VHH binders against Probable endonuclease 4 (nfo). Designs and how they scored, part 24

Target 1, 285 residues: Probable endonuclease 4 (nfo), of Persephonella marina (c0qri1)
Amino acid sequence: MVKIGAHVSSSKSLDLVFDRGREIGADTIQFFLSSPRSWHWKERSDEEKELFIQKRRETGISPVIAHSSYLFNLASSDPVLRKKSINGVIRELKLCEELKIDYYVIHAGKSKGLKESEAVKNIIDSVKEIFSKVKLKHTFFLYETLAGQKGEIGKTTDELAQLMEPFKKENTGVCVDTCHIYSAGYKINDEEGFYSYRSELSKKIGLENVKVIHCNDSKTPFNSKRDRHEHIGEGSIGYKGFEFFLNDEYFRRLPFILETPKTADWDIKNMERLRRLIRTAPVAQ
Below, E stands for the ipSAE of ESMFold2; O stands for the ipSAE of OpenDDE; V2 stands for 0.75 times the mean of E and O plus 0.25 times the DockQ between their complexes.

## First folded at step 12 (VHH; framework vhh_7zox_3)

Design k04 (from j01 with T57K F110Y; at its last look DockQ between E and O 0.88; V2 from the best seeds 0.00; counts 0 for: unsure alone 60.0 < 65)
Fold by ESMFold2, look of step 12:
Structure k04 (fold): chain B 285 residues (1-285), chain A 123 residues (1-123)
Amino acid sequence: as target 1 above (285 residues)
Amino acid sequence: DVQLVESGGGLVQPGGSLRLSCVASGFTFSDHWMGWVRQAPGKGLEWVSDISSGGSKGYADSVKGRFAISRDNAKNTLYLQMNRLKPEDTAVYYCAKEPYYDSSGYLEYYDYAGQGTQVTVSS
């Protein structure tokens, strides 16, 4: 079956993400390991970590995804910010490994006035340092596709291929965000556009390296270079784009994570909308 | 141990005012974002206001212009002045350490929250 879920609150204690996922009927979940706007790190007790593992088994929710802090910029030319970012990623990845979190999703970086080639080199140098301090045995480090807002690195398959090239023997991959790639100029709500993107991913990155789908509609038009998530079917992507991913022979095997606006019961409603798009033939049981 | 103790709630008529306090202990108060979140009957947690370590302030649209957040780092105390109270402000109000919310106001993270103080706005 296709695994559909949402980003959930990790407030108070990490184990509660499973309670919150179960409450909305999620098959899979994503959450922050710490406040995404703070450099302070909350140390987690052995009891909290044990509860996390227990509740994962009890609920059966899988895969489990962590999203990095938004403060991290692995491209930064500011040595203080880059060092803090590297140390932050190391801390989060070590916790991921301890909790056997399946995927760690990160925005690779922003140039902030640097030439893009320099920003890419800085990100690669930062990730080399990270992997010199953390050995990923279970967790995959995933670059997220980005919309192409000012200075973002990771908006095209060419950029992602460059970032991944030095790390082919490491647990690395990509997370594809539907809103981001649509805003970056990939017309995934059109059949020709979807298969063109799929072919480009296969050729330049390898489909097997795509591990997570962030499943978000877009408040802004095609190719806007803006990151504004919308409820499924209510944005400019529409249902068709999600239908292509959900029914693709490879992508359907991946976790689909909603990051849509969270008011009321919208996670439940959006998951239902996605599930209705899955085409299945009757089978003997 | 981290401890956040809210006080100052009560019953008040529409249009009235209340001042909430939150006394913090067990951490370096001045280093952290602090905020107020609330839970109305039968509803989820809603972000109300926050204040950075440097004094920068944010407010939910529903309370902007009526509520004022402040902090006294010497007394490890967070405050919320609530004016022109409405029945829809009725909720348990919690003091939160390191709150974070998305663009829709959904509370995606906090480190700790207190036990809360009840605010009831009723004719």
Scores: ipSAE 0.632, ipTM 0.847, lowest interface PAE 1.7, mean pLDDT 92
Fold by OpenDDE, look of step 12:
Structure k04 (fold): chain B 285 residues (1-285), chain A 123 residues (1-123)
Amino acid sequence: as target 1 above (285 residues)
Amino acid sequence: DVQLVESGGGLVQPGGSLRLSCVASGFTFSDHWMGWVRQAPGKGLEWVSDISSGGSKGYADSVKGRFAISRDNAKNTLYLQMNRLKPEDTAVYYCAKEPYYDSSGYLEYYDYAGQGTQVTVSS
């Protein structure tokens, strides 16, 4: 069964993400653990945490995904910012482990004027420090593919491969965002482009290390280097780009998370659109 | 413990005005994003307006030009001046600590919210 869900609000109390997931008929959910634009951390009560675990069991929603704060930059040349980012990630990962959250998705960082090699090194050093202080037993740390905006690290499979290399023994992996890779220059909306990218992932990252699909269409054209999500089928990717992922023998086993605009009942509509693209039999490779 | 106490709601005719207040306690008010969210009958929570610690302001499209958010850090108080009220503004209005909304105005997060104050716009 292909699991389809969406990013949902975690306002008020974390346990409510399951209620909100159920309301839209989600099989899987993603949410923020804290404000993604604030450095302040909200300590959660034991009661809230227990209720979280209870509601997860009751609803059967799985897997459960947390998205990191947008403030974090593990590549930063500013030692203060980098340290704050590292500490922020540590706090979030500790909570993920405590709540048995399956995946933690992060934007690795931006070079902000650094050479790419320097930025990559900073990210690796940051993650080393993180894993020295957090032992992941349940949660996987996932680098998200990025669109290729200025300075972003993780816009290519080569960059991700470099980031992954030192941590093969750790719970690490990749979250593929369809909008981001399309914007970054991977032509996933045609058959040749999709299989080319799949092959590249297999060779450089390993398909088994891809754990989550962010399923977003793109408001901007191919190779725009911009991150602008659109409703499924309404953007420049189109239905074919998603059909290839949904019917792939490996990718169809992953959670598909919508991060599309949340106007009206579009989460429900987008999930329905994706579900209609699913075939009874997967495409063999 | 964090506390947020809203006041100023009531019944008003279309085109009327109300001024909401929120008194905060239990945290350093001046250091946080604060905002207003509302919930209309049968609908989910929606973002209305927020203000940064530095005073940067944001508004939902539906209230731009009609509502004005402000804060008095010395009094730990958040305000919402609501002018030219419409029936569709009818909702319970909540003061929220550290709200975050996406580009579509969807309230993706807040730390705490008050008990709310009822605003009813009706002829």
Scores: ipSAE 0.742, ipTM 0.876, lowest interface PAE 0.6, mean pLDDT 96
ESMFold2 (binder alone), look of step 12: mean pLDDT 79; pTM 0.822

Design k05 (from j01 with D31Y; at its last look DockQ between E and O 0.01; V2 from the best seeds 0.00; counts 0 for: pae O 11.2 > 2, grease 26.5 > 24.2, placed apart)
Fold by OpenDDE, look of step 12:
Structure k05 (fold): chain B 285 residues (1-285), chain A 123 residues (1-123)
Amino acid sequence: as target 1 above (285 residues)
Amino acid sequence: DVQLVESGGGLVQPGGSLRLSCVASGFTFSYHWMGWVRQAPGKGLEWVSDISSGGSTGYADSVKGRFAISRDNAKNTLYLQMNRLKPEDTAVYYCAKEPYYDSSGYLEYFDYAGQGTQVTVSS
């Protein structure tokens, strides 16, 4: 069964993410562990954590995905920001492990004027420090594919491969965002483009290392290098781009997370749209 | 029909440079992995470098840091910039569509390849 879900709010209490997931009929969910736009870290009570675990069990929602704060930049040349980012990630990962969250998705960082190689190095060094302080047993640390906005690291499979290379023995992987890769220049809404990208992932990253699909359409045209999500079928990607993923032999086994605009009942609508694209038999390579 | 036409080979001294080109036709170039493979005298086909449709690159250890692969999708052209050439780089270089190599760096398969261009590095 293909698992379809969405990013949901974790406001007030983390356990409520399951209630919110259930409300929209989600099979899987993603949420922030804390405000993604604040450096303030909210400590969670034991009661809250217990309730989280209980509700997960009761609802059966799985897998459970956490998204990192948007403030973090593991590539930053600013030592203060970089250290804050590292510490932020550490806190979040520790909570993930405690709650047995399956995946932690992060934007690796932005060069902000650095050479790409320098930015990559900074990210690697940051992650080394992170893993020196956090031992992941349950949670996987996932680099998200990026759209290719100025300075972003993770916009190419080469970059991701570089980031992953030092940590092959760690719980690491990749989250593929359909909007991002489309914006980055992968023509996934065409059959050849999709299989080309699949092959690229297989060869450079390993398909087994792709753990989550962020399923978003794009407000902007192909190869725009912009990160603007759109409702499924309403953007420039179109239904075919998602159909290929949903019916792929491997990708169909992964969780599909909507990060589309949170308006009205679009989460429900988008999930329904995706589910309608699922065939009875997967497409083999 | 798929066609791959290599050019740019020649004779150079050790430490010299060459730039190979490959013009592709008969298929949608921008959708496919492209690469360079080479065959030295008395040796099998060896993977040199490849590049994805999205620009992801790979290099054999023997050429890493010296060679650079690139592509121009608008021109359906694949390039290989070869710097700091060594005698052991002497080979016929082939442009290949959808090359795949094993863990040892030997060419496992490809869809199509050109006729090749000779590269000779000698003093």
Scores: ipSAE 0.000, ipTM 0.233, lowest interface PAE 11.2, mean pLDDT 93
Fold by ESMFold2, look of step 12:
Structure k05 (fold): chain B 285 residues (1-285), chain A 123 residues (1-123)
Amino acid sequence: as target 1 above (285 residues)
Amino acid sequence: DVQLVESGGGLVQPGGSLRLSCVASGFTFSYHWMGWVRQAPGKGLEWVSDISSGGSTGYADSVKGRFAISRDNAKNTLYLQMNRLKPEDTAVYYCAKEPYYDSSGYLEYFDYAGQGTQVTVSS
């Protein structure tokens, strides 16, 4: 019922993400379409794209999520960087559409000396240009919630609401990262705090526009404004915060993606920890 | 067509040294991050080292201080000098174009890798 998975390697060939997802027992996967630290783009053959689609069908792994390059800054006042970022997003979204990738997750941008309002305007203008050149028929473009490290846009539901407002008729939405929102000041490991956040999302964003949960504990304390992912139950959020999301009538229907520090078996262990928090159906008699 | 050809592997005693080479073609070598990744028997791919287009280097904790990556852009060649080799270094070593790893050293992406060269460290 609940779709739990992890960010997996997309090294060598994109279709291998399905093999790697299956190896760890993932229901759902996320990966990069290109190197997150390089502007260079690898052209994909038709054979690779067809194999990707075949393996998605064969394995049944769903939803399938792409994460944008970390180089992109849609808020940038540097016109060269901003144009490169726009072009990079266009390339990634076009590939997402060809591969029928369900969600494309992006960090909206960093102000880097701009006023917050100017950064928000720049992001909106950038996304307008992107959507003028790419029509999303299958893929949803998702702004990720951010921790509030210096200059990050998307740390509050108000900021996300502003970013989404011009695009209500487009395939857009939000990805919620549990570590990021906890570090940004949302106390999701407390029942009152969780339901307050849920209510805020519903009122300002529309709960139905939340499409993906990045399911990460935090090495840093509540409200630290620092982004340091930790293994489930090993950080300051603890099991309770994840239990609330996993058992919520809406959020339980979303893919939960681990981005915790990785070794050969930590994805398996973290997924097992999450699954143990899910209330099971009554035993049939 | 991108081509990466590794060489220089072999059998060596613990404490020994090897120098791996990777000759690149089919792209502008000097513009790209390059790196070494390895796969021990029955294990997944492990990031070993990388080097930026400008020569900045990084190393996995397990090899830091023992391995040295370098590049010769005029010869389109990537190198890995491996010193004080241990049995745990036994693996197929691959030259990788545009590698990327997460905070734990997990290899999350690369464009291409070569056929690899076997390194065996045994007494």
Scores: ipSAE 0.648, ipTM 0.858, lowest interface PAE 1.8, mean pLDDT 92
ESMFold2 (binder alone), look of step 12: mean pLDDT 83; pTM 0.832

Design k06 (from j01 with D111Q; at its last look DockQ between E and O 0.01; V2 from the best seeds 0.00; counts 0 for: pae O 13.6 > 2, placed apart)
Fold by ESMFold2, look of step 12:
Structure k06 (fold): chain B 285 residues (1-285), chain A 123 residues (1-123)
Amino acid sequence: as target 1 above (285 residues)
Amino acid sequence: DVQLVESGGGLVQPGGSLRLSCVASGFTFSDHWMGWVRQAPGKGLEWVSDISSGGSTGYADSVKGRFAISRDNAKNTLYLQMNRLKPEDTAVYYCAKEPYYDSSGYLEYFQYAGQGTQVTVSS
């Protein structure tokens, strides 16, 4: 069965993410471990961690995904920001390991006036430092594909392949965001474009290294280089693009996480829209 | 019934100050991240500031050092102190439950917003 879910609030305590996922009927969930707009880090009690693990078991929601804070920039040439970012990622990954969170998704970084090659080098150096202090036994560290807004590193498969190269023996991989890659110039809403992208992923990254799909439509046109999520079927990608992913032999096995605008029942509606795109099995042989 | 009621807007000259308030009901206010968003005439929504359930704050670059967000959980009230106001701060300001923005500063989502309060900075 295809696992479909959404990003849910981690407000108050982490264990509540499972109740919130259950309330919307999610098979899988994503959440922040800390506020995405604050450097504050709250030590979690053993009791909260134990309750998190128990709620995961009780609800059966799986896989479980954490997203990094948006304040982190592993490419930064500012040594204060870079050190804070590295330390933040280390703390989040250690918590992921304690809670046996399956995937940790991060935006690799922004160049901020550096040449892209220098930004890539800085990200690699940052991740080397992170892995020198954290051994991932369960959690996979995932670079998210990005839309190509100015300075973003991770907008092309070539960039992602370069970021992953030094870490082939580590728990690393990729999260593909449908809005981001569409905005970055991958025309995933037609058959030729989808299979061209799939082939490129396979050749440059290895398809098995794609672990999570962020399932978002786009408010902006193809190749816009803008990151503006939209409800499923309401944006420029349309239903066809999601149908390709949901029915692909490999991608269908991955968790699909909605990060669409949230009001009222929209997570429920968008999950229903995605589920209706899953083709029924052929007649048994 | 989630309800957010903004107040405190008005007409002010450049350099002036205003304090916005938002009274919340219909949910456990202290459990949620809260924020302010604004909409200038003819423009889309712009994230201004947010505050976590534990009191950690964030600000858009355009308002850093001039605006201060705070909350009083006992009164279910969110505040925005706005100092050194500029004409470009003219907008309808909305109180938002669980706001979130993309890397470009555009609002990605929020769960609920109020009716808004008009702030006009002119002559």
Scores: ipSAE 0.000, ipTM 0.374, lowest interface PAE 10.7, mean pLDDT 87
Fold by OpenDDE, look of step 12:
Structure k06 (fold): chain B 285 residues (1-285), chain A 123 residues (1-123)
Amino acid sequence: as target 1 above (285 residues)
Amino acid sequence: DVQLVESGGGLVQPGGSLRLSCVASGFTFSDHWMGWVRQAPGKGLEWVSDISSGGSTGYADSVKGRFAISRDNAKNTLYLQMNRLKPEDTAVYYCAKEPYYDSSGYLEYFQYAGQGTQVTVSS
C-alpha cells in the first residue's frame, strides 16, 4: 500500500503529531523536532517522549519523519554558524534515535558566496563531524533535493552523489521533493522526463537510497529555481507528475509527504487527490 | 444540497461534435475537482475526464485528443467539448464531484453525480 501523509505541527507536544496525523487520515507524518526558525532547543520531557512512542504504536502511523531546522547551513563559511548548525543537527539526530524516528530530512546548505566545491567540502566535513558524535542505528540521514535557489547544494543528482559518497557505510539517503526537482530543471511531469530522472537517480544515487518523497506541486513554472509549493494539481506540475511517482514500482513503496500550504482542509484534500492517482498495478521500468 | 445538472447531449453522426455542460450548486465549486464519467450500454461507469480547481486536466486514453474539459468557476459550470465523436462514445454522461477511478479507467467512487445526459453517436 502506498503511504501518504503530510507535514504536521509539533507545537505544544511532540506526541500530538500522531493525533494530528490521525485527524487527517495520514499513513505517515513529518514534523519539526523544534521550532524550525529558532535556535532555541526545546528539551522534551520523559512523559512527552513516552507518549510519543505510545501514540505511534496506537496509531500505526509509519514511517515517521523529522525535518531539520531551516536555520542550519552545513556549508556555511561562517565558522560560528557552521558549528551551530552542526550542533543543532547533532541534537536533533540524537532525539531522532531516542524516539526511533525513521528519517531525518535536511537541506544540506547554501554556499552563500563560496565556490560550489568549497560548499560541498564544508558540508561533507560537517557531516563527518556529526557522525563522529552521533551513531545512527535506526534513523536515516536524508539529503533533500533542492530547487536550485541561490547557492543551494543538493539541486542536482551530481551534488547529492558527492555528498553521499563519503558516507556509504552510514545511514544516509535522499529525500526527493517533487517541487524542488521540477524547479531545478527535472521535467518530472512529462513521462520521458520522469523516467529520465528516475534513471539518473538510479545511476548516480541508487534508487534504494531514495527513502522519502516530498509530494508538492509548484506555484512557479518549470525550471524556475524557486521553492514555492502548491496544492496537488493546482500548480504547474499537475497531477500527472505525481502519478508517475505514485505508480512506480519502487517509489510507490516510499512515504509520500505533503508540504503544501496549510489552509483549511487541504491536507485531506491533497491526500485524497494523490490517492486517486494510485493504480492497482505499478509500472515496472 | 449538492446538485449537478448536465445538459448538451444528443444524437450526432460519427465525426460530429457536442458540448456538454454541468451546472453545480450546493458546494464551493471552485474548491473541488470536477469530472465527467460515462456509462455505455451494458458497461459500468467509466472515467472520461477531470479537472482541478486550478485547471489541471486529465483524460482517459479513449478520449484523449478528442475531448476537452474546462470549467468556469464564476458560473459554477463544467464543460466537456467532444469532437470527432465515435459510436463507442455513446453513453450517458454524468458530471461528477471529486470522481475516483481505477487503473482501467472505471469509476471507483464519486462523491456526487448528476442525472446525466444522453450522448448517442450513430450513422
Scores: ipSAE 0.000, ipTM 0.247, lowest interface PAE 13.6, mean pLDDT 91
ESMFold2 (binder alone), look of step 12: mean pLDDT 82; pTM 0.819

## First folded at step 13 (VHH; framework vhh_7zox_3)

Design m01 (at its last look DockQ between E and O 0.69; V2 from the best seeds 0.00; counts 0 for: pae O 6.3 > 2)
Fold by ESMFold2, look of step 13:
Structure m01 (fold): chain B 285 residues (1-285), chain A 124 residues (1-124)
Amino acid sequence: as target 1 above (285 residues)
Amino acid sequence: DVQLVESGGGLVQPGGSLRLSCVASGFTFSDHWMGWVRQAPGKGLEWVSDISSGGSTGYADSVKGRFAISRDNAKNTLYLQMNRLKPEDTAVYYCAKEPYYNPATGYLEYFDYAGQGTQVTVSS
């Protein structure tokens, strides 16, 4: 059945992500492995790792997704920042492998004054270094589609195809964020626009390489190049765009992760809204 | 081993004040963001305030202008001055290491460690 969930807090102990996922009725979850604004790494005890594994089994929540720290910039021309970013990704991926986390989602990088071609080259070089030091046996490394805010690399299917080309034999893929691609100029709430985008993904990336959907409406208009998430159906995308993804022969098999505003019980409400869009979804009580 | 020990809670009347303290050990206190999170009865964890290693502060809308976070790096101690307390401030208050409140989602997405907490009750 379609796996719908949300980004949940990983505060205190990683195993608690499963309790927090269950509390909101999530089928699948995403979380941070470290603070997204700090370079400090928390060592995880054997007890914490054992509890994580136990609760994954007990809850059956799957797939399990980690999101990279926002501090990482694999494109950076600053050698200190780039080294810290590479080492941070290596550390996070090694933990992902140890815990059998299914997907690791990363923003590829920001140019920060570099030409786009130079930023792409830097990201590729950084990922080559990462894969020279980490062998992924279970976890897939996923580039996230980005909104096209200033300097973002990964806003178009062409950019993602370029980033992936050297790593076709590695565990790599793409996470598609609905808000980001809508803001980047893909009109996914229009039938022609959705199928055009789907065709573009298939031809340039290979549809099988899309592994995760970040399911977010947008506070800003089509093609805004802004990253402002909104509750499902209350933004510029509207229900139609999500309905296309949720009922597509391929995309419906992927985990759908909400990163929407979380005041009160909005994760529960947004998951309910998504489930109502599935043509064969179970009847809610 | 990281330890965070909160104190200073208690029963106060509406409009009263309390000062919470958190003594930290097991890490280089001055290098880290620190913060306060709270849990009211039957509710989830709520971010209250945080302070960077450099002293930059943030506050939840519900406490702005009433609460003041501070730190004394020489004493490895985090403080929360709470003024004009209201019944809705009733909660267990936890000291947290490396909290991350995401203003885009309104959600406390991460912290490394928290203490055992100190109870604050605002009632007549």
Scores: ipSAE 0.746, ipTM 0.893, lowest interface PAE 1.3, mean pLDDT 93
Fold by OpenDDE, look of step 13:
Structure m01 (fold): chain B 285 residues (1-285), chain A 124 residues (1-124)
Amino acid sequence: as target 1 above (285 residues)
Amino acid sequence: DVQLVESGGGLVQPGGSLRLSCVASGFTFSDHWMGWVRQAPGKGLEWVSDISSGGSTGYADSVKGRFAISRDNAKNTLYLQMNRLKPEDTAVYYCAKEPYYNPATGYLEYFDYAGQGTQVTVSS
């Protein structure tokens, strides 16, 4: 069965993410470990951690995904910011490992004036340092595809391939965001474009390294280089773009996470829309 | 212990004004994002406004142009000036520590602490 879920709030206590997931009927969930725009790190109590583990067992929600802070920039030329980012990722990954969170999704960084090659190098160096201090046994470190906003690294498969190359022996992979890749210029909303992108992923990244699908429509047009999520079928991608992923023999095995606008019961509605797109048999290649 | 104590709520007629206050204690107030969230009857928590330690502000579309958030770090106090109040503004208003509203998702995705709230009722 295809697993569909959504980003949920982790406000107040981390264990509540499972309650909130259950409320919307999610098979899988994503959340922030702390405020995504604060450098403050909140230590979690043993009781909270235990309750997290307990509720996970009780609800059966799986996999569980954590999203990194938006403040982190592993590419930063500012040594202070870069170091803070590295340390922030380390703390988050340690908590992920402790809680046996399955995937950790991160925006690699922004060049902010650097050459792309320099930014890529900085990210690689940062990740090397991170993995020198954190040994991932359970959690996978996932680079998220980016929309191509100014300076973003990870907007192309080539960039991601470069980032991943030094860490093939580590628990690393990719999270594909449908809105982001569409905005970045991958035409996934038609058959030719979808299979082209799939082939590209296969060749440059390896499909097996794609672990999570962020399933978002786009408020902005194709190749806009903007990151604006829309409800499924309400944006410029349309149902077909999601149908291709949901019925692909490989991608259908992955968790699909909605990061669509949180109004009314749209999470439930969007999940239902996605579920309606699922066929009994996968599309043959 | 972190404490957030809201005040200033009440009953007002449409078009009226209120000024909410929140006194914070138990943490370094000046180092944190602060904000206001509200919960109307039968609805979930809604992000209203927030302000960074440096004074950068954000507002929900529903209150933009009518509400103004401010802070006095010396007094560990957060404020919300609410003008041109509407019936749909009726809610319990909470002062929140480190709230995060994601404009891409339109969701209040995080807050660390919230006070007990102050009731705001807008009615004829």
Scores: ipSAE 0.016, ipTM 0.355, lowest interface PAE 6.3, mean pLDDT 92
ESMFold2 (binder alone), look of step 13: mean pLDDT 86; pTM 0.864

